# Designs tried in a protein design chat: miniprotein binders against q56419. Part 126

Target 1, 326 residues: q56419
Amino acid sequence: MEGRTLEEVQEEVFKRHGVLVPKKELEDLAKALEEAGLLLTEKVEARLKEEEEKLKRERPMRLAGLSYPEGEREARAFLEAFRASYPGEGEEARVLLMPHLEPSRVPEVYGAALAALEKTPPPERIYLVGVAHRPLKEKAAALPVPFQTPFGPALPDLPALQALDALLPFELFNTPLAFREEHSLELPLFFLKGRFPEARVLPLLVARRSPELGEALKVVLRDFPGLLVLAVDLSHVGPRFGDTPLTRTLAEEARRRDLGFLERLAEGEPEAALAFLGANPTRIDGVEVVASLLPLLRERKGKVLAHRLDLEAPTLSAVGAGTLVL

## First folded at step 13 (miniprotein)

Design wb24
Fold by OpenDDE base, second read of step 16:
Structure wb24 (fold): chain B 326 residues (1-326), chain A 120 residues (1-120)
Amino acid sequence: as target 1 above (326 residues)
Amino acid sequence: SAEELAKELEELLKKIEELLRKIIELAEKGKFDEAIERVDKFIRLLEELIEKLKELVKNPLTKLLAEMIEELARAILELVFEVKDLLYQGRTEDAIEEIEEILKAIKLILEMVKKIAELA
């Protein structure tokens, strides 16, 4: 609140309108609202502190039984079904761009990612770079703890994470609470852990473009080779995102932006991909991740395996998803 | 009019109260998935409330009161995400306790909105 008291406002209303607002009753209500707000805030802070302490040990599943099965047997059947939804063959990936959208919305796109992983030799480690949907203290963050999956815990590569932290101008291990509910890591990790059970993981989030991250990772990858995974969605269009309801024209523009972005990445021209988007009017989610990883994406040629613009009918909105191998 | 808007807000708040009670009922019955679905609905209604509160701003007094209500509504929103997590984890007692506190806060908001309507 701008530092105006109820008294000051009451006086102003009286001076302007000649109406004396019942001070005592409003003061009592205002005080009760303030006290209630403080109590709720304290309760939230206490809970967040408890959750932060838990995140020092492990990151539990938050979407098990919702987005994917909790049981290992059912989870394996889930993977096979998703793989079956993509009729094509994959290619070996050194870099994999895949979605983090709800899997049931874009099964064939995740299927394409699985197809690529079938052609990929098991990596020692996976650099999993997601999008921070919550604010980070820094441009990027990591959580150096096991991530639970139906296939067992995805264990962190602590030596590689430490090497990365040492090369960054900021503390990499920041904002642990941002990882608690971050779907951009959990969803792709399900598929990655299911395919590569022995791979260690570097779970990374990007909130804002960090060229430093890409340069640091380029160095770290020399001593700690692994698969780079960009877990990003593409266009976000429609009322949920501030547009009019999805029209043919809007959908065509979203697809044009998505495919134009992915194709330029497949050509090894990530700067051209970013430039193609301009002001990013269709709100491609992966822009800050790609902008951070430019040194790792340059001159790498690859292939777009899948793309979908998926309609969320209740909101007449749509989200783009794609799978790219480099 | 400010009075018409206040009535709309009162109706919305009543729906929110009913929804919170239903969430408690579902949680007590162990129907966590249904409860979580209702929590998501609650979040949407609360967001709608916050946006409608901005329309109540007609004078300095209504501005101040709307800001106070919005601040509490935002605190509720943060707590509701914790409620959702608790329900997902099967921590029913903790979830219900938090929902009961939210319910108290919603009642205070309703009383304030009614008072704003009387002053309009």
Scores: ipSAE 0.114, ipTM 0.614, lowest interface PAE 2.7, mean pLDDT 88
Fold by ESMFold2-Fast, scan of step 13:
Structure wb24 (fold): chain B 326 residues (1-326), chain A 120 residues (1-120)
Amino acid sequence: as target 1 above (326 residues)
Amino acid sequence: SAEELAKELEELLKKIEELLRKIIELAEKGKFDEAIERVDKFIRLLEELIEKLKELVKNPLTKLLAEMIEELARAILELVFEVKDLLYQGRTEDAIEEIEEILKAIKLILEMVKKIAELA
């Protein structure tokens, strides 16, 4: 609504277009819709306030029993199965790029990430950078509360988060509700907490390019060293994502785009990686994350451990996933 | 045409109603995983409805009515995420109560879409 009453709009339509007066039934329906909308809006506002209040204490699991097991013993066996899905050895990571796609769709890619974590000394803290799937009030946000996992709560690194907040030109803790249902943090965190149960976490979401975030993180990482994790998916292709149905050519283009992007990151050339995406950068989830973290990715050489383009046959669509260590 | 689009929206709303009734049936039978799958389908169909409504604007009155429907549909989307949580927790009676309230709102939207079609 434009802040105008239905009667005011009816009057305007009458004056400008002639007699387009609705029947009384339309007026009754419009009134019923307005009353229903007001009632549901009040309920939505109450729900949002209740959820925001809960998020001041902790971030509960949303995907336990769906994407991963609820119990610690079953969750640990689940991790072992994913690790076993990757036949290779990992490499030590200072920066890890891993997916946030449903794990069962790309088990060998998550297995490669687990292999890298096995070779990585336990960090005191993990900077976990995911992709915002809900609008943020600022370009990036964090939630400074324990995140529940089957392995116990992942505790926030409050001193590092406060240092980061102080260096940013905006309030870091700006959109707690965006964290209520955020799989780009929850799914990678399950694997990270299983491997590094004692590590504290900085849970960060990026919605839009924030060079100031990357610059601030570079400063904070000097005083609060830790593992940087970019939780991003790669190509999104097919009708589910607004494209034509998947073909062999489109699938091969997506694989080449994903690998070309990852290989340039592995060479320590993140600007070249972004440029390689050319005219269609929006087809790779996490472009905004990489663009925000340029200062942390430049001149860091590494290795692509795994890549897969996962096909969803019923929709003729696919999503790319990869594991990269730097 | 506007009439063809309105007919398409009416068919979409009928599918949404059938889906909500199926979710209630599955929840009553304790088939929570299947009910959640139908909730995800409901979310996709309701999002499709919101986008299609934008194409039905012909004059200031139909614009106002479409905006009212969009506001109601977005409120429904927010509540339906709670329905998923209730189903996941096996809270059958609470989930059904919210779905029944959503169903009433969907029926109002269907009646309004029919009236918008008459004005197009």
Scores: ipSAE 0.140, ipTM 0.641, lowest interface PAE 3.5, mean pLDDT 84

Design wb25
Fold by ESMFold2-Fast, scan of step 13:
Structure wb25 (fold): chain B 326 residues (1-326), chain A 120 residues (1-120)
Amino acid sequence: as target 1 above (326 residues)
Amino acid sequence: SAEELAKELEELLKKIEELLRKIIELAEKGKFDEAIERVDKFIRLLEELIEKLKELVKNPLTKLLAEMIEELARAILELVFEVKDLLMQGRTEDAIEEIEEILKAIKLILEMVKKIAELA
């Protein structure tokens, strides 16, 4: 915006209407609008820069007081209540698939995950693989800082993260801001840190299928053994997700798709699980994670401990959640 | 034509302002799903506003002000996606703070549109 442009507007109005528009009024109005636009843009940029700087040191809790309690004692009671909601016994896990859906909506599914963790020897480190809900500069990313929890900070496994970074054709630590607000890591981490307080963590996000990530992780896991956790939700159906309103038939189809996918993974056939979804199209956010981790999932037989399609009646929508041990 | 369009924009902006106030109310009450539905409606109305502003940019008398309003409206659209994420995560205080900043900008746009109507 230039002063000469305002003069052109003034001249054009005079030419057409024979009235001279007060230049000062147009200038004051234009200045106020320009200032507002600059302030909003500067505010967004300043906030993102400040958040990025903070993320170089630690990742603070974002969902404390909302999805889980802030205090350690209250958080411990909350976690034990979730375990109590699942009546079965767990099974030892080398690979655990668990949800990242709001825990209060599917307590028995998280309870099943806790049961599996109860039967699992404490790992030295956890490879926590979630789904990016914000764009990443590369197909996958990690953030090598402590993640705060009510049970204390979950410390990064820096040697394992560095080994992973070195084996990838892209920079692993490429999008710190994507971790600022990421429930697919924060919600599973709450439960994992509560059960394995001494375990270090590799917090990983997948945005698009990355077979090079799975190949690199297979190598890193040989030198840095640990628990692999896939934090993924299953079917997303209904208007909340841009789909047709839920019906009994669509709910039954979603349950069949979820279970068919999980059962094929439990047979150690991840390619068959992906092919099943290709033949039965669905909005499962874990597809890109499974496709990236194929080398880690093949020939591992296990068990589906729990599954639920959580119904949201007011929106006629639903989200599937499950716990699978491999 | 330009005067009629400016009045349509004024009515649209008043609807947008009422909608933003309703989003604040719903967020304060913890009704996040309803607040998100209203945010989606706000996004649609803001996109309609931007589309109508393209017609004012074609008019030499209002081009400068229309371009400035369009730039501000696009900045608001970027902030609204952040508001939706904050509401999805139940971050009430942060969402309301951003909505209040958006409301200030919408009020400014309304004043600019009234001025455009006077110039037409």
Scores: ipSAE 0.037, ipTM 0.526, lowest interface PAE 5.3, mean pLDDT 82
Fold by OpenDDE base, second read of step 16:
Structure wb25 (fold): chain B 326 residues (1-326), chain A 120 residues (1-120)
Amino acid sequence: as target 1 above (326 residues)
Amino acid sequence: SAEELAKELEELLKKIEELLRKIIELAEKGKFDEAIERVDKFIRLLEELIEKLKELVKNPLTKLLAEMIEELARAILELVFEVKDLLMQGRTEDAIEEIEEILKAIKLILEMVKKIAELA
């Protein structure tokens, strides 16, 4: 209680209103509330500690049976269906930007990513850079453990992760609990592991722009070549995100910003892409990731394969998703 | 009036209690998806409770009591996310245990809200 004590409040109420608040009864209730709060906090801490200890060994699936099938056979059928939802052909990717939105919302965008992966030679390793939707201790983090998938575990590239850590001015292996439920890694990883079962993975999260990460990765990629994947969503508009309900005007603005951002990235001008967004009024999710990876995105030309602004009807809100190959 | 607001909060808390009991029932029956859906509903109702508590602030006493209730409500909110995770993992017994503790906390909140109404 950063504020007034029960005694001070009791005295004030008595002085102002002439009412003597039953001190003992309120004290007993206050104590009971405090004790209950402490007990609940202790339970949360105990659970978090248990989960952190588990995350030293592996990251289990959280969205299996919800966002994608748990069984391998069903998971393969799921991949095939998503690939079929995109009628186009892909291009070879050295850098892949893909969504992390619920797959069922934007199947053709994930299908476009799969199409690109079909044209991509199997990498030795995948640098999977997601968005931290929970706070990190540092600007970026990694979790150097196997990530479970229906296709078996995605194994970490420990040598490459260690090389990256050695080049960063902060501890890379921070905030393991932020990875526990982070869908920005889990959802893309399903598709990536399904396509490249033998690839090692570097699961990375970005909370805040880290130019140091991009510079470090540029060095690491020389000795540890691989596919770079940016798992990012685009605009977030509507009531869930603090706007009015989706209108034609708001949707057109979201699409304009999404496409303008992706097109500038496809031209190899990531700084121009960021500048185009300005204050980012439509809340493009991938801004901090792109800002961190500028050295890897410069001068790389590519192609936008897919884009969708998907309406969440119950909230009259929408999220943009895109697939870009560089 | 503070009394009217307290009555609204009491009604909301009763709905929350009923919902928690239903979550336990569903979890015991192995209906995890339905239980998780109810947990999400619980979160929304708890958030509504926290916002309505702010409206109870009419004097220094009600302010202090509302702050105490809000602190406990926030602790409940944190634990409920863990409950959701436990249910998703099929850790039913652990989830039920946590829900039972939440139920105790909700009862304390209800008692405090009733007391606020008596003091208004």
Scores: ipSAE 0.173, ipTM 0.681, lowest interface PAE 2.0, mean pLDDT 88

Design wb26
Fold by OpenDDE base, second read of step 16:
Formats: structure tokens, C-alpha cells, sequence
Structure wb26 (fold): chain B 326 residues (1-326), chain A 120 residues (1-120)
């Protein structure tokens, strides 16, 4: 309670309104609320500490059996089905932008990513850059542990992670708990590990734009070449995100912004892509990631392979997803 | 009015209590997916509760009481994410134990909301 005690408030109420608040009953109830709050906080802290200790060793699957199959055989069938949902051919990727939305919502967009990966020579390592949906201590973070997948663990590239950390003005290995439930890494990693089982991974999260990250990665990529993956969603519109229910006009605006953003990225003009969004009124998710990786996206020409604005009918809201190869 | 809002909050809290009991029941039956779905619903209702609590602020006393309730509601929200993780991990007993503590906290919030209504 920042500032006023119950007693001070009781006195003020009495002075202003002439109402004597039953002191004892309110005090007992206030104390019970405080004690309950403390107890719950202690339980949370104990659980978080346990989870943090586990995350020193590995990041377990959280979405296995929910978003994708837990068993390897079923997981391979899942990959094949998603690939089949995209009728086109892919292109070789040096940079892949793909979604992190629930796969079942945008199967053809993930299928397009798989199509691109089919044309991509197996990388030694994958720089997987996701969006932090939880606060980070720093602008960006990494978790240098194995990530579990149905295809076995995705092993970290410790030398490359260490080289990256050495070039950043902040500690890269921060906020391990932010990785615990972060689907922006887990979902793309399923597809990436399934396609490239031997690739090492650098799991990175961006919470806020970090130009330093892009510059550091540009240096690291010289000595530690690999595939760069931006795991980002696009527009978020409708009631879940503070808008009115999805209308044709709102959907057209979301699509316009998504495609305009992706097309400018495909032209090798990431600054123009960011400028095109302005205040980002449709809340494109990948803005902070793209803003962090500008040095790696400049002058790279590519192709938009897929885009979808997917309706979540229960909330009359929609999320944009896209696949871009550079 | 503060009384009308308090009544709405009481109704919301009753729905939350019923939902928590249903989550326990589903977890005990091994219906984890259904339980998790209800947990997600609980989170949404709790967020709605937190937003509605802000509207209860009519005077310094109601402000203080609303702040106390909000603090506890936020603690509940944090714990509910842990409950979801426990359910996902198949740690059903631990999850149920935490839900039972949340249920106690929700009851305290309900009593406080009733008291606010009496003081309005």
C-alpha cells in the first residue's frame, strides 16, 4: 500500500462524510487479504525458482500435444501435412520471416516456410529471433540451453552465443523465465528442427528494438554463418487488441499494412517498411525485431511466399501472418 | 452507482468461484485440456475483474480497498499461470492445491467487495 494507511483513510472518511467505518472488521479483512497476497506471492516465487533452476539445463516443450504432436512419428506427419497445405515451391532462404501464431490457424503460411526450407541447404546454425511476450531485463535475451522438440533437443551454439554476448553492451543471458512459455520460439523451432535436425540454434528474444543486436549479429555471422529466422506475426486487430469487431474495412487495412510491410522488406528496404507502418495502428508484432535487425535486412531482396489474416471468430479479432524469404 | 457496480462484481466473483471449482473437478477427472481451457477463461474473467475494480474508486476508502483487492488479484493472476503450467506438466495435485488457495483468495475478495457495497 503506497501512501495511506487504513486508519488515515478511516479518519478522512469520518471527517468528510461523518461515517465511522467499522475499524475492526475492515482491519481483519484487510489483514486477511494481505496475508493471502503474501502467501500466493511466496508460492509463485517458489515455483519460479524451481522453473529457473530447470531452465539452467533445458527448456522443455510446453505446447507438445496441444499445438503440435509430442511423438516423433506423428510430428513428422504433421510437418508433411503443413508442407502439403502450401501448393507452391519455396526459394532458398538466407533470412526467413515466418509466423509464430498457432500453426492450425495459418497452415499454408507455415507450409510456405517449409517450402523455403526445402530449398535451403542445411545450415550449421539457426539464429532464431522471436518476440518477447513477457518483459525482459534487457532489450534482448538468449537462453543457452537445449530446447526440447519431438525430433530431439535443439542444441545451442554456445561459441556463437558467447561471441554475440561479448559484442553486446548488455548481458545477453538474462531473464531465463521469459523463455519458459515463449511460443514465438517454440512453434517455429518445431518446424526448423524437423527440417534441420543437426543445426545448432541460437534462441533469441527481442522485447524492444536493439540496434546493437543487429550490428553484433552482423559481426558474429561472419565467423559463425547460419540461417537467420525472424519468428514474428503481423497485424493484430479487433476487440482482443482494443479495436471494434473485425469489419471489411479493418481487415483491408490490416492486409494493406501487412503486405506493404512485407513487400518493402522483400525489396531490401527495412527502414521503408518501418516508416510505412508509422504509429503501427494495426499492431504489427514484428516491428521491434525488424528494427533490431536492420543491418542484416538492408539490400537483401527476396519474395513474399504467403500471407494470411486469420479470423479468431470467438473474439471477432484477427491476426496477420506471413512468410518472407530473403 | 457504487452499489450497482459492487453487485456486478459480486456476480462476476461468483462466476469465477464456480469456474475454479469446475477446473478442480476437471483436473481430478484427468480432463486436462478442458481444465486448461477453463483456466484461460478464468484469466479473462480475472482481468475483467481488475478492470471493473478501477471503477469502484469513488472515495479514498473505496480507493484503498480497491487497491488492496487489485494487488491480491494480480498475485492470483501470476499464480494462475503457474497452475496452467502445472496442469500442462501433469502435476495435477500441485495444481489443485494452488487452485484451492486461489479459491480462498477469491472468497476474501468477495467479502471485501460486499463490505465496500455496505459502506457506499
Amino acid sequence: as target 1 above (326 residues)
Amino acid sequence: SAEELAKELEELLKKIEELLRKIIELAEKGKFDEAIERVDKFIRLLEELIEKLKELVKNPLTKLLAEMIEELARAILELVFEVKDLLLQGRTEDAIEEIEEILKAIKLILEMVKKIAELA
Scores: ipSAE 0.154, ipTM 0.662, lowest interface PAE 2.2, mean pLDDT 88
Fold by ESMFold2-Fast, scan of step 13:
Structure wb26 (fold): chain B 326 residues (1-326), chain A 120 residues (1-120)
Amino acid sequence: as target 1 above (326 residues)
Amino acid sequence: SAEELAKELEELLKKIEELLRKIIELAEKGKFDEAIERVDKFIRLLEELIEKLKELVKNPLTKLLAEMIEELARAILELVFEVKDLLLQGRTEDAIEEIEEILKAIKLILEMVKKIAELA
């Protein structure tokens, strides 16, 4: 295969089919493909380079005007409307699990998170752990730049991020482009920044379970105390997610599995929560996050404030969302 | 056989083209959630295309064109993530422009796959 030329291809075609393909036609085809590939590759690479350069300075809003209002006044009214959708008062959180699903789909779940944040003393920093929806070069990543919000920029906690980087066996700031379009950070951050405008942020993405991340975070949190936020969605059911169409029975099973998972986390038993999912098959977006953060979740008791299974009738699919305080 | 695989690829590429046109239609109507769902389906079909091309690369007679098509398909995959991002932002005109560039590339791939079928 090495060193194969168009002439060798012609010779083999002749040998097998008795037809001599004109060298000029093969050359013209090869040239057209090469030119098309070069043009697309150059366009993609130029765009990615431009976006990567911008990400060295800041992470701009991507969902403003779509998932939340761009203007500060409108954004504050939007935030208050979500809080009003939850009738409870919440509980103080040292660890908060909240969704990153489109907020308009589960307003009472985000309202429960806001209620918990109202009962929580303002943290100096927030460890915001989301789920990577693009490949990462390592198991986890962070982006040490201001994240724009309608409430002003959420500033990075550079000393805490550097401390975390130093304790990890891999470079923490390894995939800037993964943060360009990442709703698992942007959507929770909107609510967190609206409630805690002065808090600095460690924006973290998990792609695969990283026990070393959890161990390092446990050390960093001792020296840089703050609020830990797990921005994860729960069960994913139906054809939209490569699964069987939703039925009433499957929806009930998904709700039961979500609540069983959350309740075990609330008991301070994250290994039991993971084992429960293994015994009761379902897909939960945050499994890799929870598995990575075990040292931070053990023996920490709390309460499930809200849960909802968001139903999408046209696709016969559903996504679970919940709020848990620990 | 290489001829059978080439015909399967031709059918797959026609489905991909139809899907891209549907994404344009949905984006023009402001149905961004449905458009994004179709983009995710497009990604799956494109990954299937790349996997089928690996079989053609194993055939010495079709390797030259199949490798070039695979490289072009991978470039399209990168561009598709950009399309998804533009749709998430409601940037209809920019998304359609990128989809039209992808359509041009898909048409070129279809032409080359037809040539592979002839050579097989």
Scores: ipSAE 0.043, ipTM 0.521, lowest interface PAE 5.2, mean pLDDT 82

Design wb27
Fold by OpenDDE base, second read of step 16:
Structure wb27 (fold): chain B 326 residues (1-326), chain A 120 residues (1-120)
Amino acid sequence: as target 1 above (326 residues)
Amino acid sequence: SAEELAKELEELLKKIEELLRKIIELAEKGKFDEAIERVDKFIRLLEELIEKLKELVKNPLTKLLAEMIEELARAILELVFEVKDLLWQGRTEDAIEEIEEILKAIKLILEMVKKIAELA
């Protein structure tokens, strides 16, 4: 509010329009709205504080029973089914780009990621870099607690996380509440933990491009080697994202952007990949992550294993997903 | 006209109220997935409400009132995410309690919108 009281506004309306707004009724309603707003805000704040205290100990599953099975046996069958959905063979990954979209929408893309993981020696640790769909206090964040999975907890690599924090110009351990519901970590982590049960994890979120993160990680990876995973989606097009309903032309443009981005990454040219997108008119999700990790992506050659533009029929919108190994 | 817009907002608010009651009903029946789906619909309708409220701004009074309504609507949005989490966790009683509070807030918004229409 611009600091004006109802009384001041009432007086102004009276002066300008000669209309006396019924003061008492408006005051009573305004007071009731304010009181209701305060009460709801206080309740939310109290709850968020409780949730933040819980996140000091662990990050519970939020999508178990929804996006993937909660039980370990069923979860293993789920992994096998997803792997079976990709008919190809994988390649060894030092860097894996994979989606964080709802798995059922792009099973073969997750299957391709699993195929790559089959050819990858078990890493000591996994640097899992997701997209922050909620605001962060800093450009990037980490949550240094166990993440629950059907395969048991994914344990943090505290020494590596601390080494990373020490090299960043900002506090890495910020905005714990942003991790609470962040599917960009939870969904990929299911597949990663299922394949590499003994690997430690560095769960990282990027909200805005942080060149500092890539430089810091490059140093940390020397002392703390591991698998780098970029959990990112590609194009987001259609009414849900501010476009017209999906057309052949719009879908072709989204695919062109997605594949052109992935192919340039596969050639070890991440700057060229970003430049190819320009203003990013199809809203490729992974741009800020890739922009943050440039030092780790340069000169690494690899292969695009899978791509899909998946239609969400109820909204006539589509999201791109891909799997890339470097 | 401001009157036409107010009528549209009233209709939207009525749909929101009906939806909240349906969420409660579904939660009471243990139909959490269906309840969560309705919560997502509620979020979209509330976002639509917030955008339409901006159109009600015709004078300083309607601006102030619209700002007050928007502040409450934003508080509701924050709480609705907590409701969604509670429903997912099967914490039905807690979820219903919060939805009932949201319902009270929506009723206040409706009363204010009606009053704005009377003043237009």
Scores: ipSAE 0.128, ipTM 0.631, lowest interface PAE 2.5, mean pLDDT 88
Fold by ESMFold2-Fast, scan of step 13:
Structure wb27 (fold): chain B 326 residues (1-326), chain A 120 residues (1-120)
Amino acid sequence: as target 1 above (326 residues)
Amino acid sequence: SAEELAKELEELLKKIEELLRKIIELAEKGKFDEAIERVDKFIRLLEELIEKLKELVKNPLTKLLAEMIEELARAILELVFEVKDLLWQGRTEDAIEEIEEILKAIKLILEMVKKIAELA
């Protein structure tokens, strides 16, 4: 209903500024933009339909050859190099928090995650919870198809996914297109599949706080035990993220906020971790993931294995990354 | 101000144009990894452009145009997923054809940003 919108615009301008904008000028501008958009949106709609159909069968690799090697042998060597970048020992994880930032930027943090996985008995399934970087129709979503990796396909745990879907007040499989390019799942999955090649996966995305997801997952994990992985990045600071340019003081503040958050999670106090961030605002990726998963994080004590603030000198910006075992 | 924001948008669009032309050059030379890296930079600049459009003056006329430009920019973002796939497959001719379509749309957005500056 274009005509109605244009009349509303005319009325609002007149009311606020006392000027009546010619309807013909608004119509001409709207028509030019609509005509330009029509050709592109028709093409986009056809492509999205095709991509959505492909995603009913499998989720292909998107970052192979860019963030990790395509070939299995090269991928194995790549994993070994990351493990070697971390000099410490791991600890057994029931819950693992790891980053989804480009691995080459924080190799020692991914190395710490690999060290933890070395100490962890192979799980039958992995609950991989990432952050939606594209809009979801609901607060959370999953894609119940094989995810391709250089180590072979990570197969979905269909019975566990169906049990989860049944317990939620919304459809879990609601936005397949959000998964076509989602590094918060693909990058951690590369490392997880390399370590646990036989584990099935529940690939989950959180866009907004969903306590229903955490409650449902607590029930599902009882019947379908597995490793819970939170794939989240920490502080986002600097001009790339709408902040002032990074200074030594701001970098130290970001490190303190990241570590304060992680240490409270390690004490089994996720509400305290969230409250700490509320008192000390920072753009921590994954706040909505932690807030959704509260029932799974309470009273689980653990250890922060690694933390790094990755500095991007050209933009004077930084992203925090950490590895936490619970 | 609306004029300062329009100038920032024009500078972003100029960088976007140069980046798209560089992607074509790299694809023609078979440097697909470098071309894909430049596509990722393009995506970030286009997302920054979309975010800046949300900050336009709370004037009903300016808001209408900004929303329409945002829709067009989001359509372009969807097309760059196809460009990235085509570059990964080494399909040079198809990738260049899509990038040239994107360039035409970017030029139209530039024209509309100039109109916003006139109306602000």
Scores: ipSAE 0.025, ipTM 0.445, lowest interface PAE 6.0, mean pLDDT 82

